VHH binders against Gluconolactonase (gnl). Designs and how they scored, part 6

Target 1, 316 residues: Gluconolactonase (gnl), of Zymomonas mobilis subsp. mobilis (q01578)
Amino acid sequence: NGSTIGKITKFSPRLDAILDVSTPIEVIASDIQWSEGPVWVKNGNFLLFSDPPANIMRKWTPDAGVSIFLKPSGHAEPIPAGQFREPGSNGMKVGPDGKIWVADSGTRAIMKVDPVTRQRSVVVDNYKGKRFNSPNDLFFSKSGAVYFTDPPYGLTNLDESDIKEMNYNGVFRLSPDGRLDLIEAGLSRPNGLALSPDETKLYVSNSDRASPNIWVYSLDSNGLPTSRTLLRNFRKEYFDQGLAGLPDGMNIDKQGNLFASAPGGIYIFAPDGECLGLISGNPGQPLSNCCFGEKGQTLFISASHNVVRVRTKTFG

## First folded at step 4 (VHH; framework vhh_8emy_2)

Design t10 (from g37b with W104F)
Fold by ESMFold2-Fast, scan of step 4:
Structure t10 (fold): chain B 316 residues (1-316), chain A 123 residues (1-123)
Amino acid sequence: as target 1 above (316 residues)
Amino acid sequence: QVQLQESGGGLVQPGSSLRLSCAASGFTFSSYWMHWVRQAPGKGPEWVSSISYSGSSTNYATSVKGRFSISRDNPSKTLYLQMNSLRPEDSAVYYCARESGYDFEGSYYFDYRGQGTQVTVSS
């Protein structure tokens, strides 16, 4: 048995169908500068995860442990001095083509990586001739459209970056036919996102401590937002309780339960919006993102310097 | 119970080397990222270097990169900072610090620091 950290807190008995409070939070990887963007690659049975500040993408298997998958993972070395805070890869998903689709902070693009050859190619790096800030996370629709966020986190000085071309931090939708839509320009720090299983809702995190919100957008039949409502504001958790982290990465199970990074850890929300429970890591260390893997019930969580694994009763 | 005790400082001339040590007790040393932080007279604290649990990952402030080397010995519960090519601007009290948290935008927080060891680089 490996080491365990943190605890699971139950807010509702509805959590019992998803996760037991006694389930161990097992450390599977350590010595990461900042773990992010875990993705399970079913064709090969391995986990990939990003370390954006270190410009490294790592691979994990139960039998071999951790190895380097890509170095550099994002921006080519040497990194220009004073321009990048996070030159590496960030959020990742396996696309319908079997490639690893990467929100590449340092290249400032959505990239594809061949999981066998490790060759990279650019999917999209601009909107109407202006370079993206630093794409952070992405999520696929069943039709193959990809939603992604473009906060300034990869850039030194964030919104005040000398190389930032856009005067906003966007949420975008790229259609399979190549059409790119800017679907939200009004969020200060768009970060993680996820589609409901019926694709009528898009969840989006805003990781601004002044407005630490998880939003729910209603989508039309073309996958475009028509309205939004607030799922939850985390100002009290962040400021009054002093909990670590801000709304960040997220994922969703087949029943529509949302697993969302926020101050204190990974919060579990039922499809009706009730908060059922919280997975916490080490005090002071954010849990930034998560994905389902292995046989579909294992939740992998990026946990600051660690990557952890939690066995659930649900399927992602 | 948690204690961090720095040693190895002193008065040296520019271009000299010093090795700082920090003896840790009262906690599982190998379970924490460890940092060196310095504070010069009239200045705020400046982060210098960090080291991962096993020592396989190290980070340095731009001002010291290529001159300083952080290391740790988990069996002896000791953190080290090898300082080469010392400059007058390196003069400061050097603190060993245990990482307690991380701000979302990239700042480290510390729950324990030692009393510090004075480094003075002067003719």
Scores: ipSAE 0.430, ipTM 0.732, lowest interface PAE 2.7, mean pLDDT 93

Design t11 (from g37b with D103E)
Fold by ESMFold2-Fast, scan of step 4:
Structure t11 (fold): chain B 316 residues (1-316), chain A 123 residues (1-123)
Amino acid sequence: as target 1 above (316 residues)
Amino acid sequence: QVQLQESGGGLVQPGSSLRLSCAASGFTFSSYWMHWVRQAPGKGPEWVSSISYSGSSTNYATSVKGRFSISRDNPSKTLYLQMNSLRPEDSAVYYCARESGYEWEGSYYFDYRGQGTQVTVSS
């Protein structure tokens, strides 16, 4: 609708190859309860994004603006009273089959959606007979394996939910042959995740204010983690600086630069871990997730009640 | 300078209706999402409803959906909550709140709230 928000802050001259500080942060969607999980659908040239509390998935194009793609996006109506905080879809990626793969908070499953018919099907809804909490985000390997997170955010009372079956909040890997591995069970609030372009590293956000971390897992040749190191702890930004947000969604460009939601906005990290810059919304406005789209250089960001776009010099 | 003042609470019987009002001053009311939050004795705050800048988008907690309606009048800088089919479990202090952010663990965070208005629904 032509308005801009926020600012871009430069921490390193290395940012200049990725983004100019004068680049406008353009508002493309407004009046969203909580924007999340943007995904660009190349075969159709449109953006999809989730509104998990509202149980709606919306579509955006430059010429038509915003329209409803799925309603409900997650849990079927009527929603059971007192059981769901976020009954809708959340994170999304286009899978190798051309379907929209959805971390579906309300259905408590990884779902896939036909982008033409809008028909839904379950990919996986349990691990060893226990139903997932509320899958939140996912990321594909080039081989077609999908990594996903399962925090309790969709469920009323979170870890104390009456319908929660698992005693942990997991990170999982589903292989193309259907094998499901639990690869991390020790995080309090696993949220966003991304693979490095060479797939030797998996980045995972923990959106707990007591442990607001972005972790980097080293992966073996089978895509399984062997060790982890801390990329960054955001306690200072959250508590001392009072910045809005917690480590949440993320995405990665073809050069391995990480674009990660954390207190203050979307942080840009080089492959070596140096923090290069920050894309911020208005004061108090969290930026929760992002994806690359259009011709590959446009970064779309879910920004609380808004979805915004930033034109970069890099390719996702 | 920022002030939010709630009114319209009271003692009502189950099945009754009640309309709450919140008068805002000291800021550009039309530039903020506004919320209703309630707190029952011995419980933490529970988010009830939200409304966008223009009023075109409204959202409700599952517990009140279909019974409560949020609305706003930007020229008069007033927020409303129409409560229908009231239940004993709706008994709480109701606060008008200006949005400062959305918390990952299921609540909105607010930079300003009013003094509250008591709603008591007696069986």
Scores: ipSAE 0.014, ipTM 0.482, lowest interface PAE 6.7, mean pLDDT 92

Design t12 (from g37b with D103S)
Fold by ESMFold2-Fast, scan of step 4:
Structure t12 (fold): chain B 316 residues (1-316), chain A 123 residues (1-123)
Amino acid sequence: as target 1 above (316 residues)
Amino acid sequence: QVQLQESGGGLVQPGSSLRLSCAASGFTFSSYWMHWVRQAPGKGPEWVSSISYSGSSTNYATSVKGRFSISRDNPSKTLYLQMNSLRPEDSAVYYCARESGYSWEGSYYFDYRGQGTQVTVSS
């Protein structure tokens, strides 16, 4: 449609192998309450994205534009009064079984959705008998294990929610054999996450304004964390510069470049941790999450009321 | 420059209907998400409903879902809230609000609100 937003800022000449600063940030969808969790479905050649507060999952194709895929996307109607802020689906990934795996905020579970029949099933909804808070995002290992975050964002009053059963906000790993491990319980607002291509590192965003961090966990051969280091603190960007957003969703290309939502937009980090550039929306517009799609070089970004795409030189 | 003017409130009995209107001026109305927010005495503001630029997407607080309907007429720069099956707990001052952003904690930010219109539901 030719509409564009924002700008691309270059911090390092290393960005030139990934993205040109003149590349347009093209609007492909509008009229979304809060866009989140874009995922590209290769079998069918379409994009899905969530609108968690609206309880809608939408579909986009270049030929047909936007349509409703699931409504409700998460919690069944009627939604219990006063219990949910985000009753819908959130982060999504295509699993090794070809199904859409969903961090389902309102159902408080990891769900699977058949992309053809649209039938849903629960994968896991509790840890040791206690229901999850509101799962937010997920990422697959090559072995089929899935890592996911469980912040309280779907629940009214967050940590003070009357229905919250856990006294922490966790990061979990679900093994293909069904074993569920709590791998981090000390983060205030775990949100987006991604594995490095060699699976030696797990990146995790903390979307707390008091601690707006992206962490890097070193993983052992079993995919479990042994240590962590800080990739970056965004307190100056948020408080001093007044930039929109907090550390949120992320994705990674095949070279290990991290594309991470934080105050100001999508930051691009090399595997060594150098910040190479920034994809920004319009002033005051948060960019919350991203995925690679089409033929692997298109980056789709959830951008508040919009979904946008950026043509890159890299492959996701 | 930016002005929002609500009307249509009043005193009604439980089970009644009311239609609120908000006349907007001083900005490109069709370029903004619009909201209804209410505030009861002694309570903080409660978000009620939102509507997208075109009106194709609407959202509702769980407390009003199925009873309230938000709509807009971009040519006349007017926002509406149709309130059906009114309850005593719906009593509040209702404000029309222009969206300036949405937070990571699931809260809307508003840069302009109108003066409000009082809705009282009592028998």
Scores: ipSAE 0.013, ipTM 0.401, lowest interface PAE 8.4, mean pLDDT 92

Design t13 (from g37b with D103L)
Fold by ESMFold2-Fast, scan of step 4:
Structure t13 (fold): chain B 316 residues (1-316), chain A 123 residues (1-123)
Amino acid sequence: as target 1 above (316 residues)
Amino acid sequence: QVQLQESGGGLVQPGSSLRLSCAASGFTFSSYWMHWVRQAPGKGPEWVSSISYSGSSTNYATSVKGRFSISRDNPSKTLYLQMNSLRPEDSAVYYCARESGYLWEGSYYFDYRGQGTQVTVSS
């Protein structure tokens, strides 16, 4: 219907190589409880996105609009009473096998979905015999290793959930040979993550109002973290400016520009850490995650009750 | 001024049904997602159900799924909650809430909530 929302704010003239401030933010889907984890499926030319509280995964194409892809998307019905806040799928990426890899809050696992048959299989659901909390997002290395986060958001009462088996909220790396490493256990609410194009850096968001940070980990040749530095603390944006959202999902373009959810919308960071601009949606409504799609110059953004599309000059 | 006015609560026996209503005024009702939130004695608020702008998307807490049904009538600016097969555990003050945003902690942020209507399920 051609409706637009929000605005683009320029903080640096370096934004002009990535995005024009006059670019419309187009609503392509609406009427979603909480949009999350958009992924573009090149083999089929469609967008998938999650609605974790609703336990639905939806599909979008320009000509057909929105339809249901999986219902339930995560936990099988009936859902056990009082155990889940978000029983559905969340973050998603197309894996090297062409399958849709899903951070599945309700199944408490990394899942794999065939985009044609819609058949599902468990990739990994535990670390050293203990079930994951509720996997939230994931990101592939070029070698096929997958990094993923495991905050408690799918579980009723979060850290105090009676079904939570781990006493931490982890960041994990699953190697192509099946080796699972816990690479960070000290974050309160690990959420979105992304690798730099040269894979020397791993970005991780922490969606905790007490520590609303985006961290940058330096990786060794085995893809394991050796140190970290703070990209940005969003306490001022959240508490002083009252902006909606917390550090959440993210994605990265081929030049290493980071597109990261934080209070106020999607922030654009250059590889050197300079903040270049901000894509904002409706006032009071967070922009939670994003992905590149179509021919690589379209950014899809999960925007609370909406999914929006922004044309970029950069390639994802 | 924004106002939300709940009605329809009462004292009922287990297994009974109740329909709650919420009359909205002072804003464009059809432009907001609406929620039902309840608070039992001695407990914090619990999200119960949500409904989209058009009413085509509805969601429920697992504790009420299959028993409760949320609906809205945009022309009359009214939100409803049909509660069937009521249990003692459903006893709470029920609030109509206008969504302003979503907070990570697995909950919605509400900028306005009504005064509530008491539902008591007991023999």
Scores: ipSAE 0.012, ipTM 0.422, lowest interface PAE 8.6, mean pLDDT 91

Design t14 (from g37b with D103Y)
Fold by ESMFold2-Fast, scan of step 4:
Structure t14 (fold): chain B 316 residues (1-316), chain A 123 residues (1-123)
Amino acid sequence: as target 1 above (316 residues)
Amino acid sequence: QVQLQESGGGLVQPGSSLRLSCAASGFTFSSYWMHWVRQAPGKGPEWVSSISYSGSSTNYATSVKGRFSISRDNPSKTLYLQMNSLRPEDSAVYYCARESGYYWEGSYYFDYRGQGTQVTVSS
């Protein structure tokens, strides 16, 4: 309550239109095993966030603080011994139907949750008859298509998991009509993703320390990738500077500024790819994901054992 | 500057109990998640248990769940591990460790750990 952590570092004067370096990074939640996948629910004015290893989804309001929203959040109890590292929910977005769409690591599916009744239903749990690994994050197009990542992080032994059915870690696109496309199979650890506001670009993070990249895919009129370019490689930040974290979750404002988790915190990239600034948390603790909420200008960040908020000048 | 000092190890018979302690200095102890990690000869470090800032959240490796209990005393800056029903497989050097980040690929990132205390469960 009222405590602040970290700092904001300015790399470009272009940051001044988005965020002041003196803005406090306020701790709103603490004592979480691993905070992830924050989402703001406008129809109710509350934040939800995941704790995937704990199998809990928590709710926050300014008035009431933190409470449990779903327990278990992902896999039903009891958890099968030796099969799961992260049995819980992970990334979340409010869908066009007003439901909370969940990348559910333990259920190995994209799920929907009713924010009022808390009833759950499966959207999709397989591609061509093979079960997903452990969906991690998702992002909606304006047309209602959903892009999502499927790394092995929920599974014990990752790629060597006894229950893993796919021999790749995919990025998928689910069309509103139910068509499921595998759009990228060549990434080792696909994680966070976001669409540009004009939907000509898809950003995808790869959270592998051997290839800690954020990629930018050019999309055709059908929302399918035609090419990719490297936004940034974070090997120097991770290995030479010893900064905590790997490319993870991300979100985008209405001007196309990308807020992306990487070693050291949340990096802010302009639409042209220039890195404008960095939001850092406690030394040695990663900032894993973020979302915009409240009246659209508040950035919420999952910050290891904490959730923090930062008041911005931009709208998400 | 940052120091972690473990104590309480020893040679015990199977089925015995031990309580390990870790005295912390040089940092604000109550601001960090703390862990116990063990390492047996010829093996890499194995994560054993974790505890939150306040002590309200604890986690255990499946190999020790139900037998070990982690706790902390923030005023005295001390971390504890109560080990019950000890097995030969528990023989290792036990380290307390200050968390620098959440685990990746099945482990936590630690920026500091102590010199360790030897636990031997045999004969």
Scores: ipSAE 0.006, ipTM 0.371, lowest interface PAE 9.7, mean pLDDT 91

Design t15 (from g37b with D103F)
Fold by ESMFold2-Fast, scan of step 4:
Structure t15 (fold): chain B 316 residues (1-316), chain A 123 residues (1-123)
Amino acid sequence: as target 1 above (316 residues)
Amino acid sequence: QVQLQESGGGLVQPGSSLRLSCAASGFTFSSYWMHWVRQAPGKGPEWVSSISYSGSSTNYATSVKGRFSISRDNPSKTLYLQMNSLRPEDSAVYYCARESGYFWEGSYYFDYRGQGTQVTVSS
């Protein structure tokens, strides 16, 4: 007896190639303080997801349900008093080395975790000698470069944190050879990000209520941004409609359809920018992030206190 | 008609224990994460603790971890905070709060909180 929540809203008949509006949104995990950063691990066939404020990383399988994978998931205990609001892991992706790469809010680093031994190591924790704020999400290129965001959400008092060393909230690119580039310093709250399948575009969410935007950056042959355009502003959805959430996590299917967290749920955008549909959860509860898993067609969504799954017709 | 009613506060000496209660009505209590928030005179609100729908997940501010314990009884619609090894800096009005959103814009959002119960730790 699985429970279902929410609804799927169709804005375009082009949605029909991706999913049916009657598809159930199934609750697979509950009792999470804030679900985030789901990642499917093909070697072992399991889902991992973060609970950053609780400092826990959980594992789910269809046959065994939910168990603890790492506790603590981010910052080691004891947590320094008054310094962290999110001491845990956040966004995650499986890297080309088969390890779980983690945007680790509390350790203030990109970490990697062995999915079998659970041993963890630091990949990068600073830019030009200054510690990151609190890395939030990451996305791999096919060449093994990793793009990641560094908003202040893990830190008590955010931009006014006593331990914040950078005077900006960055988007970074780490090359396979170890070169770290700051590719955007002008966003107030960079959050989720994704590469188009041809890697000519980088999508980046800004989770600021004053500028609730999803941006599209054009990339050169070296994977560096040359320009940006606005995909969508969600001010109306947030302020006029009172919808829950802000632009947050995202993922992309093999056809280039973007599945992006924003006020109201997960929005589905075609490669041309047309909004095709919306997956909504419980009223008043944001859907913060998503990933594809199982046989590649199942979309897992972090849904506030829950993790849900939706069976799609597309492949991630 | 959402109502939250705190009780159990009082004047105690340092090192003492106190148990706070919050009686909820007007909503499906078992469907909401619940929190304790405190506010000392001249200070802003400080988050203290949270508890999941079932009670299987609990979280604490670093200042109270190991000393305070949050629990709930869904059939009676009651939230509890067991406070041990009380310190003068724990003196505050303690509020029971219903969660409407978490980490929105980097902050907790509560749609309802009670009138509070005063805890004073001194001699």
Scores: ipSAE 0.013, ipTM 0.435, lowest interface PAE 7.2, mean pLDDT 91

Design t16 (from g37b with D103T)
Fold by ESMFold2-Fast, scan of step 4:
Structure t16 (fold): chain B 316 residues (1-316), chain A 123 residues (1-123)
Amino acid sequence: as target 1 above (316 residues)
Amino acid sequence: QVQLQESGGGLVQPGSSLRLSCAASGFTFSSYWMHWVRQAPGKGPEWVSSISYSGSSTNYATSVKGRFSISRDNPSKTLYLQMNSLRPEDSAVYYCARESGYTWEGSYYFDYRGQGTQVTVSS
């Protein structure tokens, strides 16, 4: 038998087109040190998810349950003493080439993995000769450009890490022709990101308790940011309400509804910025990231020690 | 009626081993991550180790990594801490704790804690 956790809270009747309040939040995987970066692989019909501190990438199917996909998932064993908090893989997306593209905390690179052979290769590991901190999440444009974040979370002592080469925590865009642009260097803890379906907006979370923000960047025709506005500040949810988590991973449906990790769980925002609802897990346990799978309507959520599944009415 | 009862502490010499036990009752033990926390006289509590629902995932404080091993037996509702190569600085009251949450900074919250078992490492 499956178990359920948490609850769904409705803030607007507009939520009813996306998700019923009575929908069960089903536990599909447990015993994870820290679940992260779920991705659905359509060719093979399976879920992959990361456990960055454990240096393991796991696979789930409804008939076979959980198995190990990659161990180590990131940095080769043995891990150098005192250098890494999170030596494993983190955020993942299926690329236009059908490979699993990985924000790899331990190798400090964007990697790609063949879903059949499990062979790995480096896509990019530096900007202007300096190694990335620890890439955390990524998102593809329709043209094949990839946006990714590079916070210091994989590194022991974060910004004070002995191996950190950059004096900032960046958001980058890698174009299909190999051009790498630093598009934001002013965020303290850039984390999750997502493009609107029309690709006019880039959402970026900042997982700093002092500035727990989700930003919206306006993009020009070349996919580069021209301005930004604040979607929401979560300081009161974190400090005043004591809710678990900080702005983290996110994903977006085909209608442009944003599903974003923040204190309290996964918040659902309409394209106009209205907050419609909240998916919560166990009290005190963050929900860190999400992806769509199973014919596009199932939302998978990394929920601290668990991975959960929520069947929605929308398509990712 | 949630109860956690620690045992197995005592006075040992440096370099010795001890195994601590924690008997749980009044809740579904297999549904909770469990932790060991210690507190030396005049100091604040220090997190030592954690274990997942089934026991397949374990975490350790840097100060004990490689020397201590956490395990659990869900059928008997018992949590264990195997402590090897004990040092004078390991002297503390050891508490079994049930997890209720954690912060992004890596601090755990506990809703229930046992009464503790004293470990003294002295020649």
Scores: ipSAE 0.013, ipTM 0.483, lowest interface PAE 6.9, mean pLDDT 91

Design t17 (from g37b with D103G)
Fold by ESMFold2-Fast, scan of step 4:
Structure t17 (fold): chain B 316 residues (1-316), chain A 123 residues (1-123)
Amino acid sequence: as target 1 above (316 residues)
Amino acid sequence: QVQLQESGGGLVQPGSSLRLSCAASGFTFSSYWMHWVRQAPGKGPEWVSSISYSGSSTNYATSVKGRFSISRDNPSKTLYLQMNSLRPEDSAVYYCARESGYGWEGSYYFDYRGQGTQVTVSS
């Protein structure tokens, strides 16, 4: 691939075990309104990614390039006038059942998609009778529980939306037996999330410019949070340095290194919280989310109007 | 020097069609997402439409969806807005804008915009 963007910045020699600073950031897809929620589908060997404002889910392979996988990806067409900012699918993960589990902004639900038939079904669309705002991202535990965020980004006017039923923006845990827990209601803009490999920690991004934080929650043996600490506040990067983006999507490798979207690009944090490096894209364009794919060492990144890939030395 | 020059505005009757154009110079036009933004008297700017580098992705405000069509011709460095079934509420100054970024609340940021072209829809 000939087209590259951005740069890799090293903050610690510990980055050298994960990524070389000379590694090219290769453009694999372009002409996307807003790229989001990349997921690698091992059974079939392809990448899926969302375009939530456009209501399209696209597929990429090295041999065939980009094609449409679902259109509409979220809300059925026609879209109700003035109600949705992002009617499409957003974050995605392959579930233990081999289905694509989707945080669906427009349907306001966690959905499942069969990767072969493309048939969709609702997993959950409410908490105690009130409809979700617009689910944004999700992450599976090894036991099959799914954690997900529910910010208002899919809705026109956000917190002031006429169709918003909850007076908070939640983080939820859905157990395999169907039990739904509200595990955090105090974040203004919960967005990306990831579990540590030992599942003792849950990382959660808050994409509010007034409190642009990545939080670390300590989990008990039932997967429920007992306390939290601040991993990092990005106010200086956003306001003082003028860097693009806010804390958004994230993913984690098998060693527990966190790859997290924040102002300036994808930050790499060691399990002890040290910031090791930064993957940056085009100036003024956020890097919003990422996933590992191919043979496990390729990092795919949603990069505003583009999707890029970076070859790493680590496994996701 | 970056320049964006809009043309094609005018006075038309309700139900009419009008095509706006924007001539770009001083930059690699094909490397930028382009937008149309409008501003009516006494109102703030309203985003109208966007188009990707190649033109393969287009997006519209709900108020204009199905009536307006954005397109571009990269060889001639020109952006277009085809406006059909015009309504009095479409009356505004229309600006061509070059995208510099995208904000978390779904707001586009622009580093350059043209001088604007006036569209007036009245009987």
Scores: ipSAE 0.015, ipTM 0.510, lowest interface PAE 7.0, mean pLDDT 92

